# Designs tried in a protein design chat: VH-VL binders against Active breakpoint cluster region-related protein (ABR). Part 9

Target 1, 199 residues: Active breakpoint cluster region-related protein (ABR), of Bos taurus (Bovine) (a6qns3r647to845)
Amino acid sequence: VKISVVTKRERSKVPYIVRQCVEEVEKRGIEEVGIYRISGVATDIQALKAVFDANNKDILLMLSDMDINAIAGTLKLYFRELPEPLLTDRLYPAFMEGIALSDPAAKENCMMHLLRSLPDPNLITFLFLLEHLKRVAEKEPVNKMSLHNLATVFGPTLLRPSEVESKAHLTSAADIWSHDVMAQVQVLLYYLQHPPISF

## First folded at step 21 (VH-VL)

Design g4 (from e5 with light chain T94I)
Fold by OpenDDE, look of step 22:
Structure g4 (fold): chain C 199 residues (1-199), chain A 122 residues (1-122), chain B 107 residues (1-107)
Amino acid sequence: as target 1 above (199 residues)
Amino acid sequence: EVQLVQSGGGLVKPGGSLRLSCAASGFTFSSYYMNWVRQAPGKGLEWVSYISYRGSYTDYADSVKGRFTISRDNAKNSLYLQMNSLRAEDTAVYYCARELTPSGYYEAFDIWGQGTMVTVSS
Amino acid sequence: DIQMTQSPSSVSASIGDRVTITCRASQSISSYLNWYQQKPGKAPKLLIYAASSLQSGVPSRFSGSGSGTYFTLTISSLQAEDFAVYFCQQYYSIPYTFGGGTKVDIK
């Protein structure tokens, strides 16, 4: 289900699953070594995801007892399973072009424009996530998760081409695919390294 | 200076309509979710509505759904509340309020308008 | 909807007193709670957000604590300008809901 549909259904600005996972990570996982990099137990992640999907009343109780890496994994899984990536597949080509701009001013203008071009639910959720990831990175001395590490983890998940484009890339040389992944990482890193600008 | 300045309101008969305005200054208006909150005389606060950055998403309290419409004009740095089919129980001071963070990380109201009195009476 | 219950509804205190106001939610709201101060004829003012985070410019004598269903606002040493009505507000779910308010008046 698209994020815009989820937020409408939940009457939330940011999906409940995103808010709750982020809160729990910040509560007890932000200093965990390799947070978001270390994979949680798949069965735990699936169980937690299922509870969110079912809108179970015991979500908070389950979260309190769940392994933090499973919670982190659930957050990643949520974004990965979105039918449309958080940064939208429509804007994917533009993000790839924007991040490749050599002129800093042009890049800034382009990236800001693209940010503003996101649907409101996507934008606020993205900004919400960025704020969280920045907080995680602030604990790098302890958790060993830099902005670059976090961008590597989330970049390809949040920014993806359409299915048609994806299939096209899969048929392309491995080098092209690698280049796209790098660009995806760089896009997220860019937004992580730049303060929120007015939009 | 960051501020919200309200206008509109007044006395209206039941079934009537009013439009409230809220002018923002001192900050990038389009970067913030905006809200309306009301307070009946001598009573507590009641959330009325919110609107997203560009107005594509809105929500309302059940008490005003179908009657009130929140909107914004970012080019004019303005927030609006169109109130139709007004009832006596809608009598209140109405406040526009900005959410604390552009990111939605904290859904608190840090900047408030001065309030506008709406009186619905026969 | 989540109901927020404040207690007491009113409290009389003297300058220098420690004042504690409580807010209870009808269900767990984690830390999604804000506190506001409102003076007569004025708009509310944000004091605390996220249950315990002090809003910029707010004196340090104000503090918030709690999670789940029970929250407290504490004024460590009441000052003359602190006589007002205080409200809690949950933002766990829409609709946002406020407590009934607590009036702090002079003894």
Scores: ipSAE 0.924, ipTM 0.959, lowest interface PAE 0.5, mean pLDDT 95
Fold by OpenDDE, fold request of step 23:
Structure g4 (fold): chain C 199 residues (1-199), chain A 122 residues (1-122), chain B 107 residues (1-107)
Amino acid sequence: as target 1 above (199 residues)
Amino acid sequence: EVQLVQSGGGLVKPGGSLRLSCAASGFTFSSYYMNWVRQAPGKGLEWVSYISYRGSYTDYADSVKGRFTISRDNAKNSLYLQMNSLRAEDTAVYYCARELTPSGYYEAFDIWGQGTMVTVSS
Amino acid sequence: DIQMTQSPSSVSASIGDRVTITCRASQSISSYLNWYQQKPGKAPKLLIYAASSLQSGVPSRFSGSGSGTYFTLTISSLQAEDFAVYFCQQYYSIPYTFGGGTKVDIK
């Protein structure tokens, strides 16, 4: 279900699953070495995701006892399974073009414009996530997760081409695919390093 | 200076309509979720409505749902509250309020308008 | 809806006194709680957000604590300008809900 539908249904600005996972990570996982990089147990992640999908009353209890890497994995899984990527597939080509601009001023203008082009629910969720990831990175001396590491983990998940475009990329040279992944990482890294204070 | 300046309001009969306005200055208006909060005379605070950056998403308290409409014009840095089918229990000072963080990380109201009195009486 | 119960409804205190106001939520709201100060004829003023974060420009004599269902606002040493009504507000879920308020008046 799209972000816009979920937030309307939940009467929330940011999806409940995102808020809850972030809350737990910040409570007890933010200083964990390799948070978001270390994979949780797949069965735990699936179980937690299923509980969220079912809107089970026991979500909070389950979260309190769940391994933090499973919770982190659930957050990543949520974004990965969105029918439309958080940064939208429509804007994917524009993000790729924007991040490739050589002129810093042009890049800034372009990236800010693209940020403003996101639907409101997507935008606030993205900004929410950025704020969280920045907080995680502030603990880099302990958790060893830099902005770049976090961008590497989340970039390709948040910014993805449409299924049609994705298939096209699969048929392209491995080098092109690698460049696309790098660009996806750079887009997220850009916003992490350049906090959008106004848009 | 960051501020919200309100206008509108006044006395109206039950079943009547009023439109409140809130003009923003000193900050990037479009970067913030905006809210309306009201306070009946001698009573506490009641959240009324909020609107997203560009107005694509809105929500309302059950007490006003279907009667009130929140909207915004970012080009004019303005927030509005259209109030229809007004009732005596809608009598209150109405405040426009800005949320603290553009990111929604903290949903606190850090900037408030001066308030506008709405009186619904026969 | 989440109900916020604020206590006491009123408290009389003297300048220099330590004042404590409590807010209880009908269910867990984590740290999603704000505190406001309101003076007569004025709009509320944000004091504390996220249960314990002091808003910029607010004196350090104000502090917030708590999580889950129990929260506290503390004024370590009451000043003349602190006589007002105080409100807690949860933002865990929509609709946002406020406590009933606590009036701090002069003893």
Scores: ipSAE 0.931, ipTM 0.964, lowest interface PAE 0.4, mean pLDDT 95
Fold by ESMFold2, fold request of step 23:
Structure g4 (fold): chain C 199 residues (1-199), chain A 122 residues (1-122), chain B 107 residues (1-107)
Amino acid sequence: as target 1 above (199 residues)
Amino acid sequence: EVQLVQSGGGLVKPGGSLRLSCAASGFTFSSYYMNWVRQAPGKGLEWVSYISYRGSYTDYADSVKGRFTISRDNAKNSLYLQMNSLRAEDTAVYYCARELTPSGYYEAFDIWGQGTMVTVSS
Amino acid sequence: DIQMTQSPSSVSASIGDRVTITCRASQSISSYLNWYQQKPGKAPKLLIYAASSLQSGVPSRFSGSGSGTYFTLTISSLQAEDFAVYFCQQYYSIPYTFGGGTKVDIK
């Protein structure tokens, strides 16, 4: 279900699944070696996802007992399974073009304009996630997760081609497809390195 | 200097209308969700409404839903509250407030306007 | 809606006293709780956010703790300028709700 529908139904600014998973990682996972890189137990991830899908806000008990890598995996799965990626299908070509700009001033202006083009629920959810991932990276000496590692995990998850673009990509040479993935990582890395404070 | 300056209060009869204004300065207004919070005389605080970055998403306390409309003009750095069908129970000081973080990471109100009194009395 | 109940409603204390104000939520709100100070005729001022995080520029004699349904604001050594009403506020869910306030009078 699209983020704007979820947040309207929940009367939330950021989907509860995102907020609650992030909060638990902040509490118990910030020093976990390989957080977001290491997969949690798949059955735990599916169980937690099912509880969130049932719209049961009284999940705090289950969340506190769950393995932290399963909580991190649930967050990743949520974004991967969105019917439209967080950064939207409509803006995907613009993000790909913007990150490829050679002039640093033009790139900065373009990348900040793209944020202003996102629907407000998508934008606040993205900024929420960025703040969390930057805090995870601040603990890299302990958890071994750099900004680049986090961008590799989340870049392709948050910014991916539409069904139409995906079908066209499957027809294209693998080299073109691998450039798209690298660019997806670079978009997220850019925002992690250049946190948007004014937009 | 980060500041919210309010205007537009007054005395209104029940059923009347009033519009409150809140002018922002010293920060990037468009990067923040904005709120209205009210306080009846001698009473506690009640959240009234919020508005998203571009104003495309809003929410309201049940007590004002359908009667009040929050809006913003980012080009003018201004927040508004249109209050219609006013009732005696709407009598309060109204504050505009900024959320602490642009990202919604913490939803606290760190900057407040000075308050505007609205009195609804026959 | 989440009901926030503050206790006590009022307290009189001497300069230097430790003052503890409590706030109870009608359901778990995790750590999504803020504390505000309000002086007569003035807007509220943010003291503590996220249950325990001290806002910039707030004296270190203020501290917050708690999670779930029970929260405290502590003033470790009351000063004359701490005469005010104190409010808690949850942000776990819309509508945001405030406690009824605690008036702190300095003797």
Scores: ipSAE 0.843, ipTM 0.929, lowest interface PAE 0.7, mean pLDDT 90
Fold by OpenDDE, last read:
Structure g4 (fold): chain C 199 residues (1-199), chain A 122 residues (1-122), chain B 107 residues (1-107)
Amino acid sequence: as target 1 above (199 residues)
Amino acid sequence: EVQLVQSGGGLVKPGGSLRLSCAASGFTFSSYYMNWVRQAPGKGLEWVSYISYRGSYTDYADSVKGRFTISRDNAKNSLYLQMNSLRAEDTAVYYCARELTPSGYYEAFDIWGQGTMVTVSS
Amino acid sequence: DIQMTQSPSSVSASIGDRVTITCRASQSISSYLNWYQQKPGKAPKLLIYAASSLQSGVPSRFSGSGSGTYFTLTISSLQAEDFAVYFCQQYYSIPYTFGGGTKVDIK
């Protein structure tokens, strides 16, 4: 289900699963070494995701006892399983073009324009996540997660081509695919390093 | 200076309509979710409605749903509340309020308008 | 809807006194709670957000604590300008709801 549908259904600005996972990470996981990089137990992640999907009243109880890497994994899984990536597949080509601009001013203008082009639910969720990831990176001396590390983890998940385009990439040279992944990482890194204070 | 300036209140009969306005200055208006909060005379605060950055998403308290409409014009840095089918219980000072963080990380109201009195009476 | 129960409804205190106001939620709201101050004829003013974060420009004598269903606002040493009504507000879920308010007046 798209972000816009979830938030409308939940009467929330940011999806409940995103808010709750972020809250738990910041509560007890933000200083964990390799947070978001270390994989949680798959069965735990799936179980937690299922509880969120069912809107089960036991979510809070489950979260309190769940391994922090499983919670972090659940957040990543959520974004990965979105039928439309958070930054939308529509804007994917534009993001790839924007991040490749050599002129800093042109890049800034383009990237800011693209940010403003996101639907409101996507935009606020993205900004919410950015703020969280920045907070995680502030603990880099302890958790060893830099902005670049976090961008590497989340970039390809948040910014993806459409299924049609994705299939096209499968037929492309490995080098082309690698370049696309690098660009996806660079897009997220750009916004992490250039906080959008106004848009 | 960051501020919200309100207008459009007054006296109206039951079943009547009013439109409140809130003009923003000193900040990038389109970067913030906006809200309306009301306060009946001598009573507490009641959340009324919120609107997203560009107005594509709105929500309302059950007490006003179907009667009130929140909207915004970012080109004019303005927030609006159209109030239809007004009732005596809608009598209150209405405040426009900005949310603290553009990111939605904290849904607190840090900037408020001065308030507009709406009186619904026969 | 989440109900917010604020206590006491009123408290008389003297300058220099320690004042504590409590807010209880009908269900867990984690740390999604704000505190406001309102003076007569004025709009509310944000004091504390996220249960314990002090809003910029607010004196350090104000502090917030709590999580889940129980929260407190504390004024460590009441000043003349602190006589007002105080409200808690949850933002865990829509609709946002406020406590009934606590009037702090001079003894």
Scores: ipSAE 0.931, ipTM 0.964, lowest interface PAE 0.4, mean pLDDT 95

Design g4 (from e5 with light chain T94I)
Fold by ESMFold2, last read:
Structure g4 (fold): chain C 199 residues (1-199), chain A 122 residues (1-122), chain B 107 residues (1-107)
Amino acid sequence: as target 1 above (199 residues)
Amino acid sequence: EVQLVQSGGGLVKPGGSLRLSCAASGFTFSSYYMNWVRQAPGKGLEWVSYISYRGSYTDYADSVKGRFTISRDNAKNSLYLQMNSLRAEDTAVYYCARELTPSGYYEAFDIWGQGTMVTVSS
Amino acid sequence: DIQMTQSPSSVSASIGDRVTITCRASQSISSYLNWYQQKPGKAPKLLIYAASSLQSGVPSRFSGSGSGTYFTLTISSLQAEDFAVYFCQQYYSIPYTFGGGTKVDIK
């Protein structure tokens, strides 16, 4: 279900699954080596997702007991399984074109305009995640997660081609597809390096 | 200087209407979710409503839902509260408030308007 | 809706005293709790956000602690400008709700 539907249903600004997973990583995962890179146990991830879906009364207790890589995995799974990626299907071509601009001033103006074009729930959730990922990267000497590592994990997760775009690449060469993935990483890396303070 | 300057308010009979205004300066208004909070005389604080960056998403306290409408005009750096079908129970000082973080990372109210008194009395 | 209960409702104290104000939530709100100060005729002022984070420009004599359902605001050495009403506010879920307030008066 789309992020705007979730936040309306929850009366939240950022989906609770996103907020609560981030809070737990902030509490006890910020110094975890390979946080977000290391796979959590799949059955733990599915169990936690089911608790969030059911709005179970013991969610905060379950979070405190759960392996932190399973919590990180739950956050990644949530974004990966959205029917529409966080940065939307509609804006995917524009993000791909914007990151390829050669003029730095034109690129910055385009990339900030694209953020302003997101639905408000998508935008606040993206900015929330960006702030968290920057804080994770600030602890790179301990957790070994650079901005590039985090962009590699989250870029393709948050920015994906639509079914139409995916079908257009069905007969494409492998290096064209890998070029798209690298551009998806670069979009997220751009915002991690150029945090949108004003938009 | 970061400011929220309020206007509007006054004395209204039950069933009447008022529109409150809140003018922002010293910050990028469009980057913030905005709120209304009220305080009845001698009483505590009650959250009334919030509005998203572009105004496409809003929410309201049950006590005002269907009677009050929050809106914003980002070109004018202004926040509004349209108050219809006013009741004696709506008598309060009304504050506009900015959320602390543009990202929603912390949902605290860091900048408040000076307050506008609304009195609903026959 | 999450009920926030503050205690005491008032306290009389002298300059230099340590003052502790308690806020209880009707359910766990993790650390999603703010503290505000309000002086007569003025808007509330944010002191503490996220249970324990000190807002910029707020003196370090103010501190917050707690998580779950029990939270405290402490003023380590009361000053003349600290005589006010203090409110907690949860932001775990909408509607945001405030405690009933604690009035800190001169003894």
Scores: ipSAE 0.847, ipTM 0.929, lowest interface PAE 0.7, mean pLDDT 90
Fold by ESMFold2, fold request of step 23:
Structure g4 (fold): chain C 199 residues (1-199), chain A 122 residues (1-122), chain B 107 residues (1-107)
Amino acid sequence: as target 1 above (199 residues)
Amino acid sequence: EVQLVQSGGGLVKPGGSLRLSCAASGFTFSSYYMNWVRQAPGKGLEWVSYISYRGSYTDYADSVKGRFTISRDNAKNSLYLQMNSLRAEDTAVYYCARELTPSGYYEAFDIWGQGTMVTVSS
Amino acid sequence: DIQMTQSPSSVSASIGDRVTITCRASQSISSYLNWYQQKPGKAPKLLIYAASSLQSGVPSRFSGSGSGTYFTLTISSLQAEDFAVYFCQQYYSIPYTFGGGTKVDIK
């Protein structure tokens, strides 16, 4: 289900599954070694998603007792399973072209314009996640997660080609596919290193 | 200087309409969700409505839903509240308010307008 | 809707006193709670967000704590400018709701 549908139904700005998982990681996972890199138990992850889907008022109790790597895994899985990536199918080619620009001023202008092109629920959810990941990286001496590590985890999850585009790339060249994955990581890394102040 | 300057209040009979305005300056208005909050005389605070960055998403308190419309004009750095079918219980000081974080990370109101009195009386 | 109950409704205190105001939520709201100060004829002023985070420019004598359903605002040593009404506000879910307020008066 698309983010805009979820937030309208929930009366939320950011999907509750995103907000609540992030808050729990902020509370007890910010110093967890390998947070977002270590796998959570798949059964726990699916159970947590089901509770969010049911909008169950017991969610805060379940979150507080659940293994933090399952919480982190739930967040990653949510974005991975979206019918459209958070940064959208429509903007995927533009992000790929924008990050490849050589002139730093042109790149900055393009990348900020792309943010302004996102639907409001997608944009606030992305900025919400970006703020969280930046805070996780600030604790790298303890949790061992750099900005680059986090961009590697989330870049391809948030920004990926549609099935139509990815099949076209497979038939064209494998090198283009590898380049796209590197670029997906670089897009997220760019925003982590150049936080958008106004858009 | 970050500020919100309000206008448009006054006295209106029940069933009437008013439009409140809130002009923003000193910050990138389009980067923030904006809110209206009201306070009846001698009473506490009640949230009224919010509006997303470009105005594509809004929400309202049940007490005003269907009668009030929040809107914004980012080119004019202005927030509006159109109030229709006004009732005596809508009598309050109305505040516009900015959310603390553009990212929605904290949904607190860090900048408030000075308040505009709306009185609904026959 | 989540109801917020503040206690006390008012408190009389002297300069230098330690003042504690409490706020209870009708259900768990985790740490999604803010505190505001309001002086007569003025708009509210944000003091504390996310239960315990001090807003920029707010004196360090103000502090917040709590999670779940029980929260406190503490003024460690009351100053003349602190005589006001204080409100809590939850942002766990729409509609955002406020406590009824606590008036801090001169003893």
Scores: ipSAE 0.837, ipTM 0.922, lowest interface PAE 0.8, mean pLDDT 90

